# VHH binders against p46559: the designs that were tried, part 2

Target 1, 369 residues: p46559
Amino acid sequence: MTAIEKFFTEKSPDSEQVLLKVIELGIDFLGGEWKNVDKSQVNVSRVHGGQSNHMFHVTSSTSATPYLLRIHRQPPSQVFTDTVNLAIFSERGLGPKLYGFFEGGRMEEFLPSKTFDVNDVLVPENSRKIGAIFPLYHSINVPVSKSRRCVHLMREWLNGYESLGGGDYEILPTTVNYSDHPKSVSIKDLNHEIDNFEKWSTEIFEHTLVFSHNDLASTNILELNSTKELVLIDWEFGTYNWRGFDLAMHLSETAIDYRVPFPPGIKMNGDLIDNPPNIQIFCEAYVEADKKLKNRSPSDPTAEVKALIQECQFFWPLTNLFWALSAMKHSLLKFENGVDLDVQARDRLAVYFHLKPRSQKIYEELSKK

## First folded at step 14 (VHH)

Design w4
Fold by OpenDDE, look of step 15:
Structure w4 (fold): chain B 369 residues (1-369), chain A 123 residues (1-123)
Amino acid sequence: as target 1 above (369 residues)
Amino acid sequence: QLQLVESGGGLVQPGGSLRLSCAASGFTFSDYYMAWVRQPHGKGLEYIATISDSGDWTYYSDSVKGRFTISRDNAKNTLYLQMNSLKPEDTAMYYCAKGTHLEGRTKWRFDYKGQGTQVTVSS
């Protein structure tokens, strides 16, 4: 735990120390009216819902600009990536404004909004809106490595799992109704799976590399109260990746409910995995928005939408493998995030092996063209 | 006032069966996940079974899987735990727990649990 994290977690938000600290931050990064703010005029309230950060809404009874204070809990590498991404988006008006950053935290614009849940993202109109917003982000040129970081992360997590003493991973029991997965999988086998998908993706979809969110779960979508526009947040995994991987990541998350207050803290809906209800609408919206953004002439989008759906379907199992490997490693570290990581790993592996044959078929079909 | 009242506990021999009930009142029962938790003497709380608001989804800890069945009757505002093939290790105070409405990923928690019913498995 960092010193600043300890400071904000051990002290009450209404403590004099915290009040003085947030005034100091206000003065340092925002200046202006904050220079005249007294501690008696400041209110600090904890914002709930963040898994990776401690968040506080800082306001005053004066004209001083309110702000969201974020104290990081992520590894430094993720903090760096997230901060850079936020800075870029801030300048482009694609997210909250970044007021400042410091060691262990940052100050952001507070956006009155609703955070989406799993029900919200299943609403067809919301799915359309989300589909339409992706091209805006995918069109951004970010000065970071264009390497597919997701592949590196998968290998890193798997190596980490092994280093921590992990062996063959037992996939039984699962909470999903799939039976076409092995009872166990070796580290070697998992490496082969990564290799195969890397090969397939590189061969078929290398031309689709875009800056990607790579973690667009419902909780990372804000609906602004004032305009009802959507804002994507939590770009800690923001890197270049195959377009289809990013899109499939979101779609795959729509089938997962984390609003389980008891073990295992996660519920996967097999029906939504096998037959995602909004994939058509989502992809249609994407294609339409992308055409507009690129000033393309109006044309029948049918073929393009079909191709994009296929692309999403191809990457769907890979998104599950991605998080399965993460869960495997972190379970050995006894990481607690409200989800049973063993259950999550098992279920995601089951989904992976269930959907993998479809991806292979898609590869085979597209490789012949 | 929110209330959860457990019943059905008692003394049973190894291999025996019990059916626990939990009567809920003071809230919309059908809107919440429910769980059974147990606490052996001198030990911490253990989550053993979870059921969704509609009752169409259930989860069990490895310790009770295949032996216990959680169910609910929303019309009667009642939660059940059918316990079969009981073992001495199942001896504990059993509580009915009410889930919270969660936003996003949060730690497992309940906002209310009953007074409990004692289950003792002994020869």
Scores: ipSAE 0.716, ipTM 0.906, lowest interface PAE 0.5, mean pLDDT 93
Fold by ESMFold2, look of step 15:
Structure w4 (fold): chain B 369 residues (1-369), chain A 123 residues (1-123)
Amino acid sequence: as target 1 above (369 residues)
Amino acid sequence: QLQLVESGGGLVQPGGSLRLSCAASGFTFSDYYMAWVRQPHGKGLEYIATISDSGDWTYYSDSVKGRFTISRDNAKNTLYLQMNSLKPEDTAMYYCAKGTHLEGRTKWRFDYKGQGTQVTVSS
């Protein structure tokens, strides 16, 4: 834990020390508008920062520009990519302005907005908007490694699970109504699943690499109050990856309700998984927006949409394996986030094995050409 | 006034069965998730079963799954817990709980308002 992290976690947000510190930061990065602000005029409130950040909304009763303060919890290597992502998107107007960064943290624009929930992401107009905005983000060239895909993080989580004393994982009991999965899975089995999917994905979909969000749940979508335009936030899992994983992650997350009371704090909807009502509209919007962005003529727009749906269907089970492995590791760490992580891991493994045969069939069809 | 009234507890032998009921009033029962929670004597609370507002989704703790069944009748504003294959470790005070919003609607929790009903399992 860094000194600045200790400062903001050990002191209350309304303490004199914190109030003076945020005025100092305001002067340093936003300029003299903060110089005349008295500590009695300042409000600092905690905002949910997830696993990766302590976040504070800093405001005043003056005309001084309010800001969102992020104090990093992760080591410098993880902060590098997150900071680069914010800076690149900020310059393109695709996210909050970056006001400054410093060792251990950063300051950024607070966006007056509505955060989407599980109901919002299934409204057809919203599905179209989300599908249409993805190509703009996917078109950005981010100067980071193209080799660190979702599968590398999956392996890190599985290795971490084993190192923490984890072994064979019992998939039952589940809350989803699937039965076409094994009752138990070993670490060796899970490594085999990761290796197989990596092989399939690289052989068939390597040409689809884009910089991907990899975590587009509803809570990472803001609708701006002023314009109703959508902004994607919280790029902590941002990497180059197959675009179908990024799109399937969003679609899979639209079938999951995190608002349910804890325990268990999570509800997966098998009907939405088996028959997603939004996939056609979402993929149509993606293809249309991608063509417009690239100023290209469609060769066969219906065939392109069908192919993109197939990409999403191929990657869908992998998105569930991804979060199952995270949940398995973090359950052993006794991590608390308002979700029963063993419920999540069991259900996601059941979904993975239920959908995997479709992905295998798609691989077989495309590899024979 | 919100009210949850548990009933149906009693003394049973191991392997026996009981059915608990919870009568709800003072709120629109069909709008809320409901749960059963138990507290063994001198111990903390254990969440054991959850049911969605429509009743189409349920969750059970590992300690009771396969033995207990949560259900609801929205027309009667009543929550049920069918308890089969009872064990001495099931001995506890049983409470029903209503799902509720936290400030700001970012997280929901269960709220326990009743006096509970005692279940005792002994040979």
Scores: ipSAE 0.046, ipTM 0.564, lowest interface PAE 5.3, mean pLDDT 87

## First folded at step 15 (VHH)

Design y1
Fold by ESMFold2, fold request of step 16:
Structure y1 (fold): chain B 369 residues (1-369), chain A 123 residues (1-123)
Amino acid sequence: as target 1 above (369 residues)
Amino acid sequence: QLQLVESGGGLVQPGGSLRLSCAASGFTFSDYYMAWVRQPHGKGLEYIATISDSGDWTYYSDSVYGRFTISRDNAKNTLYLQMNSLKPEDTAMYYCAKGTHLEGRTKWRFDYKGQGTQVTVSS
């Protein structure tokens, strides 16, 4: 742990030391509005939700601007990407304002809001709203690498797994009821899976390259209390990618329920794994919003929606492989987030192999035309 | 008055079978995830099987997968564990456990267990 992480985890939020520290941060990054704040006027409370940061809501009884304090638990390289992405969207008014950042943490706007759960995402009106906001984000030119894609991070995780002593991975036991997967996979096998999907995706879908969120699970969607508008948060996996992966990630995550007692702390809902009920409404909203944003008339709106659904179906197994590789590495690191990471990896690998034949068929159909 | 009463334990030879039961009362059984937990003598608790409130989803630890089956009958407020192909390593006190939500967290945990039933596997 960094010194700043030790400070905020080892001391009580109401201790004199913490109260003086958050006033100091307020002065340093928000200026004189915090200069006359006394420690007796300050409240610091822990905020739950995310697992990659220690989060504190800092308020005072004065007019000083309250803020959300994030103390990072993630490696500096992942923090850099998240901070850059937040700054870009903050300046455009598309996310929380970024008040400042420092080694080991940052300060941002606290948004009075409701965090979505998996049920909220499936409400038709919410699915429409979420689908409609993706083209706006996809249209933004972000000054980061356009060649790394999701596969770069997948390779990093697999290499990390091997470097930590990982070898052949046994896919059983699972909580899903599929049998059309191998009993185990080697690191070489998994590299071949990444390489094949990269080849397929580049050949068929390169024209769909956009800046993508890549982690739009329900917990990364806020509904603002004041306006009921949706705000997307936690862009740490943001990168240029095929848009179908971004959309499939959102849709496939509707099948994942973390409201499950540990162990295992995770459940896949079988009925949602490959055909969630909101895919039609979600894709319709995307196409409508993209049309309006680009001032275009689709030549066949029904066909365009069907093609977008096919894009999502193509990338669906890749979203599961993505998280399986992360879980495999982080299991060896003994990362604790209230989820049995080997259960997650095994279930997602089983889903990957179960759905891959559909993706291969889509590739074969589109590569001939 | 919340109560979990385990039964069905005993002495069996390796390769044998047992069926454990857990009678639940004092709460709405069908609203909660349930688990079987075991404790070998002098060791910590091992969570070996979990079942959803409806019974349509299950999880097993590596140590029992393929050999044990968790099930529930919500009409009878009863949780079961079918134990097949028993091994000496399965010797332990077996408890059923009720799930709950951990306050102020996004995750759920188990918060109550019964008095247990002993399973001994020896030749």
Scores: ipSAE 0.282, ipTM 0.723, lowest interface PAE 3.6, mean pLDDT 87
Fold by OpenDDE, fold request of step 16:
Structure y1 (fold): chain B 369 residues (1-369), chain A 123 residues (1-123)
Amino acid sequence: as target 1 above (369 residues)
Amino acid sequence: QLQLVESGGGLVQPGGSLRLSCAASGFTFSDYYMAWVRQPHGKGLEYIATISDSGDWTYYSDSVYGRFTISRDNAKNTLYLQMNSLKPEDTAMYYCAKGTHLEGRTKWRFDYKGQGTQVTVSS
């Protein structure tokens, strides 16, 4: 635990120390009216909703600009990526404004909003809105490595797993009922899976490379109270990737419920996995929005939508492999995030192997064209 | 006031069976996930079974998987744990636990547990 984390977690938000500290931060990064703010005029309230950070809403009874104080709990690399992305989006009006950053934390614009849950993202209209917002983000040119980070991360996690003493991994799904998976997978097997998807993706979808969120779970979507517009947050995995991977990542997450207050902390819905209800409307919205954004002439979107759906379907299992590998590694580290990581890994692997044949078929079909 | 009252515990021989019940009151039972947790003497609390609000989804720890069955009757505000093939290692105080409404990915939490019922498996 960092000193600043300790400071804000051990002290009450209404403590004099905290009040003075947030004033100091206000003065240092925002200036202006914060210079005249007395501690008696300041209110600090904890904002709940994320595991990755401590968040506080800082307000005053003056004209001083309120702000969200975020104290990081994430690894430095993720903090860096997230902060850089936030900074870029801030400048482009695609997210909350970044007011400042410091060691162990940052100050952001507070956006009165509702954080989506798994039910929200399953609402067709919301799915449409989400699909429509993606092209805006995908159109952004971000000065980060354009390498396919998902593949690198998968390999890194797998290597990490092995280095930590991990061996053959038994696949015993808990929340899904798939049976068309191997009983176990070796490190070699998993490497082979990564290699295959890398190959397939590179050969077929390389032209779809875009800046991607790569972790658009429901909780990373804010609906603004004032305008009902959606804002995407938590860009710790933000990097370039295949468009379909990013889209499939979101869609696949719509089938997962993390609102399980007991072990295993995760519930996957096989029906939603097998038959995602909103993939059509999502992709339609994406295509329409993308055309508009790019000033393309109106045309029949049917073929393009179909192609995009296929693209999402192709990447769907890969998103599960991605997180499975993460879960495998972090399980060995006894990482606690409210989810049984072994259960998550096993279930996601089951999903992966269940859907993989479809992806392979898509590859084969598209490779002949 | 919220209450959870466990019953059905007792002394049983290895290989035997018990059925625990938990009577819930003071809250809308059908709106919450429920769990059974147990605590062996001198040891920490162990989550052993989880059931969704509707009862259509269940999860079991490895330690009890295949032997225990969690169920619920929302009309009766009652949670059940059928324990078969009991082992000495199953000896513990068993508690019924009420889940919290989770916002996002949060740590496992229960906001209330009962007084518990003792299960002793001994030859």
Scores: ipSAE 0.686, ipTM 0.881, lowest interface PAE 0.5, mean pLDDT 93
Fold by ESMFold2, fold request of step 16:
Structure y1 (fold): chain B 369 residues (1-369), chain A 123 residues (1-123)
Amino acid sequence: as target 1 above (369 residues)
Amino acid sequence: QLQLVESGGGLVQPGGSLRLSCAASGFTFSDYYMAWVRQPHGKGLEYIATISDSGDWTYYSDSVYGRFTISRDNAKNTLYLQMNSLKPEDTAMYYCAKGTHLEGRTKWRFDYKGQGTQVTVSS
């Protein structure tokens, strides 16, 4: 624990020491607006929204700019890329402004907003808005590795699972009602699945490489109170990746309700797993926004939308395998997040094998070209 | 006003069956996820089965999967647990539990349980 983490965790947010510290930070990074603020005019309240940071909303009764204070709990290497991504998006007007960073923390714009839930992402107009915003982020050149993709994170998790003593994984019991999956899978089987998808994706979709969020569940989408514009947050899984994975991740997560009581703390909606209702509207919005951003017209707009739907369908099972492998490893670590991680892993593996034949068919059709 | 009343427990031999019932009152039963929870003597609570508000979705712990069946009758405001192939390790106090029905970002949890019914599996 750093000295600054200790300071903010051991002291009350309304203590004199904390109030004076946040005024000091305001002066140092935001300047003259904070220079005449008295501690009696300051409010510091704890914000809940993550496990990687202690977060505080700092305001005053003056016109001084309020800010969100993040005090990091993670080691610097895990924080560095998230901070770089925030800075890059901030300079382009995509997300909160970065006001400053220092050893152990950062200051950023507080965005008065509503966080989406599973009901919000199923509203067709919201799906259209989400589809339209993806090309803005996908167009950004982020100066990180282009060779580390979702499959490398998956291999790291599978290797971690094995090193923790994991072996063959039993897929039953599940909460989904599928039988077109094996009873168990070995680590070798799972490596084969990763290798096949990497081979297929690289052969067919390498031209679609973009910087991807890789975790766009509803809770990572903010709707700004003032403008109703959407902001994507929590880029900790961000990598370059095939755009279809990023889009499929969002679409597949619309079938999952994390609000259900623990245990198991997760419910997969079987009606939505095969057939997300808004994929057409979502992909139309993506294609239209990408066209506008790149100042181009599709030669056949119906065909371009159909092709993007195929990209999403191809990557759909891979998004479930991705989180299944994470859940398998973190179950052995006894990680507690309000979800039964073995239920998640089993259900997602069942879904993966159920949907995989469609992806294989798409690969076979497209590899003919 | 809210009540959950469990019944149907008793003494049974290994390999036997029991059917537990939970009569609910004081709330709109059909709006809530429900669960069965058990507590062996001197041990913590173990959540063993969950059912959705409509009854269309169920979850079972590994310890009871394939042997126990959770069900509900929303017209009768009653939750059930059919317990088959009982083992001595199933000996516990059994409670039904009501979930919270919240919209938004908070995780739903089980926030109320009844007084319980004892199940004893012994020769």
Scores: ipSAE 0.287, ipTM 0.721, lowest interface PAE 3.8, mean pLDDT 88

Design y1
Fold by ESMFold2, look of step 15:
Structure y1 (fold): chain B 369 residues (1-369), chain A 123 residues (1-123)
Amino acid sequence: as target 1 above (369 residues)
Amino acid sequence: QLQLVESGGGLVQPGGSLRLSCAASGFTFSDYYMAWVRQPHGKGLEYIATISDSGDWTYYSDSVYGRFTISRDNAKNTLYLQMNSLKPEDTAMYYCAKGTHLEGRTKWRFDYKGQGTQVTVSS
């Protein structure tokens, strides 16, 4: 834990020390509008959201520009990617304005907004809006490595798990009721799963490589109070990847309910795991927006939508394996974020193995073409 | 007024069983997640079992998994905890807890807990 993270996690947001620190940051990055702000005029409140950052809304009773203070909880490699991605989108008007960054954190525009929950995502009009956003950033040529892919981070997490003393992982007990998964998996087994999916994805979907968000759960979607337009936040997992993973991540997260006020803090909604009700509307919106953005005449969108749905279904289990590996590592680090990480890992591994046969079938069918 | 009233505690030998009940009033019981928490003497609260508003989904801590069963009867506004294979380390004050509505993700917390019922497991 960095000194700045320790400072903001161990001190109350209303303490004199925190109030003086946020004034100092305001002066340093926003300049003279903060210079004459007194600590009695400042309010700092915790904005709870995301698993990767501590967030604080900093305001004053003056005309000084309020800001969102983000203090990173992540390793430096993910902080680098997040910062670069935010800077790129800020300059293009696709995200909050970036006011400054420093070792361990950044300051950005606070967007008066409603954060979506899983129910909001499933409203048909919202599903259409969300589906239409993906082509906007999928079409951007971002000057970062195209080799990272989701599998790079998955291997990093699995290696980290092993380095922390992790071994064979027991999948039971789960909160989902599947029986078509192994009872335990070794690190070698998990490496094989990553390798198999990388092979399948590269052989079939390499042409779909785009800059991807890779973490578009409902909590990373803001509806602006003023315009009702949607804004995507928290780009720390942003990297080039197969677009189907990006789409499947959003869709698979609709099966996740974070409104569990007790341990484990997370629930898999079994009815949504195999086929979310919004997949048709979401994929239709993607295809339509992509064609409009590229100024192409309409073709047979029914065939394109069906193919895109199949593409999402192919990547669906991989999104669960992705988060299972993260949870396995971070459980050993004793990371606390309101979610029991072992419950998440076990449930997501069970879902992965349950859905994997569908992905294998899709791979086999598309390999013939 | 909102009330949660636990009952069914007592003294039991190791390996024995008890069934706790929690009678709820003053709120729409079927709208909320419920939990059992316990507090061993001189220690903090330990969450041990969670049940969804409908009762279709349950979760247990590792310390009680396979030995305890949480259930609810929404028609009777009652939460239950069946405790089997009791151990001395299960000795604690047991509380039922009413969940809150989450506006977004937040740390685990309850809106309200009852007065508790004492469970003592000793030879």
Scores: ipSAE 0.244, ipTM 0.726, lowest interface PAE 3.5, mean pLDDT 87
Fold by OpenDDE, fold request of step 16:
Structure y1 (fold): chain B 369 residues (1-369), chain A 123 residues (1-123)
Amino acid sequence: as target 1 above (369 residues)
Amino acid sequence: QLQLVESGGGLVQPGGSLRLSCAASGFTFSDYYMAWVRQPHGKGLEYIATISDSGDWTYYSDSVYGRFTISRDNAKNTLYLQMNSLKPEDTAMYYCAKGTHLEGRTKWRFDYKGQGTQVTVSS
């Protein structure tokens, strides 16, 4: 834990120390009216919804610019990526403005908004809206490595798991009722799974490389109160990836409910996994928006939509493998994020193995073309 | 005023059974996840069973899985814990806990728990 994290987590938001600190930050990075703000005029409120950061809404009864204070919990590499992405988006007006950054934290524009939950993203109109905004982000040119970060992370997490003493992992799903999975998987088995998907993806979807969010869970979507426009946040995994992986990451998360205030902190909906209700409207919206963005002539989108759905379906299990591996590693570290990581890992692995055959069939079909 | 009142605890022999009840008032009971938590003497709080707002979903810790059953009657604003095959290790103060409204991935937490009912399993 960094010093600043300790500072903001051990003290009450209404403590004098915190109030003075946020004033200091306001002065240093925003200046202006913050120079005249008294601690009695300041309010610090914790913002909930993110697992990876401590967030505070800092306001005053003066004309001083309110801001969101984010204290990082992520590794430095993720912080770097997220901050760079945020900075780029800030300049382009695609997200909150970045007011400043410092070691262990940053200051952002606070956007009065509603953070989406699992119910919000299941609303068909919202799915349409989300699908329609993806092409904009996928069109961004970011000067980062074009490597597939998801593959690297999976391998890194698996290696980490092993290094921490992890061995064969027993798959005992709790919140899903799949049974078409192995009883257990070895590290070797998991490496083989990663290798296969990397191979398949590279062979049939390499041309779909785009800058990707790679973690668009519901809680990373803001609906602005004023305009009802959607803003995507938390770009800690923002890098180039296969388009379908990014889209599937979002779609697969729509089947997962984290609104469980007690253990295990997670429940998956098998029905939504097997038959996502909004995948069509989502993909239709994507295709339409992408054509518009690229100034393409109107044409029958049917074939393209079908292809995109297939692409999403192909990557769907990989998103689960991705997070399963993360959960496996972090479980050994006793990371607390409101979710039983073993339950998550087991369930996601069950989902992975359940959906994997479909992906393999897709590969076989597309590889013959 | 929010209130949770546990009852049904007592002294039982190993292998015995108890049924705990929790009467809820002061909030819309049917809107919240509920849980049973227990605290052995000198030990920390342990989550042992979770039930969704509607009661259609339940989860159990490994320590009680297969032996305990959590249920609820929303019409009666009552939470239940059927405890079978009790063991000395189950000796603890048992609390009914009210879940918070969660909007995303957040830490496990309750905003209220009752005064508890003592369960003692001893030969």
Scores: ipSAE 0.658, ipTM 0.880, lowest interface PAE 0.5, mean pLDDT 93
Fold by OpenDDE, fold request of step 16:
Structure y1 (fold): chain B 369 residues (1-369), chain A 123 residues (1-123)
Amino acid sequence: as target 1 above (369 residues)
Amino acid sequence: QLQLVESGGGLVQPGGSLRLSCAASGFTFSDYYMAWVRQPHGKGLEYIATISDSGDWTYYSDSVYGRFTISRDNAKNTLYLQMNSLKPEDTAMYYCAKGTHLEGRTKWRFDYKGQGTQVTVSS
C-alpha cells in the first residue's frame, strides 16, 4: 500500500481523521461551502467497484459539492493517461467531472449508475445506445500523438514475450471450437501478422483515424440511474486509432464472458463471434448519430452502414491478436489476475486465424477500388 | 538484451535481516518503475514492493509493510530490498521485476523479471 491508501483503508470512514482529510480535500479542490463544513456534517461511505482503486463517496448535510474520492493502488504515472482523458472529457461534458487530482488519487463527480455486464451489452437497445454515443467521442480533437498505439503495443508485447524466453506458441483453444488455425505460431509468424494488418489498415483505413477508447468492454460502460444515459469510463488506452478498430474492440468484447469461475475465468462464445446479433443495429446507430453530429443532410444510410459493418469485420481479428499478444507476454510472468492467460491467448489466436481470411478478402476488395 | 540479476539471498534466522540487490541492464533503468516480487514454494507470485523511477514513491504489500524497504541507485542501475524482522513466512524465491504502465483493463505491473534469489527464514 501507499501511505494514502493505508490511511483510507485502515481507518474507519467515520473516524475524525478521515472526516478532516476529506474536508481538507474538499476545501483544496472544490472550495466554496467546504470551507464551512463541520466534521459532524460529513459522511464518507465506501463504494465497491474495480480492484484497482479504492473509492469513497463523500457527502455532507450542507450545500458543499459531494464527490467521489478515488485512491489508486497503482503508481501515479500509470494513471496519467486516464486522468488526462478524464479531464478533457470533464470539460467537454462527456464524462464525470474531474474536480481534482493528486499523487495517489483523484476527486470526481459521483454518478449514481449501473455498470454494464456482458448481458447488458447484448441487449439490442443498449447496443444501439452504445453505437450512438461513439461518434461523440470519435469527433473529439485531443492534442495527443496521432500514432496508432495498438500496433506499437502489439510489437512491444511480442518483443517482451520473446525476451522472457517465449518461443513457438501452440494454439489449443479451450472455450472455442475453431480448427482452422495453425498448430503453432512462431515469433516471426506473429510479426508477419502484425506487419500485414498494419499495412492493410494504413493503406485502406488511414483516413478513419479518430480519438478512440480502444478498450470498451462492458465494465467500462456506466448507465446513469437518473437519465439512463451511458457514460464511457476507463480511458487508459485512449488514443487515436482506426475507427473500425475501436468499434470492433467493443463488438468483440460482447462475445466474451469474464464472469466464469477461475480457472479459466474467461469464456468466448463462438456463435456470437460468427454471428454477432447486434452489429447491424450498432452500426446503424453510429451512422445516424454521426450524421446528426456533423449536421449532414439526411440520406439513405444503407451503403454507409454496410461499409461500416465491413470495417468492423476487418478489424475484428486484430482486436483478438492484440489481446492475445498481451496475454502471451504476461502469462510468462505468472501473475494472477483472475483469468487464465494461456487460455485467453490460445482462444484469441484461434479466433484471429478463423476470422483473418475475411479481413484479407476485405482488404483485397477495397484495394481494387 | 534486457537482464535482471538478483543477489543477496540466503538462509537467515527469524528476526534476522537480509539485503537483496538486483543488477539491471539492457534498458534505461532510471526510466522505469521497479519492483520486488516473491514466490513461496507451491504458491503464486506476490507483489511485495514497488518503487518509482525517481525513487520518490514506494508501495509495499501489507505482508511486508514496515519491515521491508525498497530503494534504488539509478547511477548504478541497481535495485535494493532491505528486509528486516524476517519471518518464516517470508521464505520464498525473490525476483526483481521491471515495471510497466497499467493500461486499459490490463492490470499488470511488470513486464520482466530476473531468475530470482532464494530467501529462507528458518530456525
Scores: ipSAE 0.020, ipTM 0.318, lowest interface PAE 6.9, mean pLDDT 90

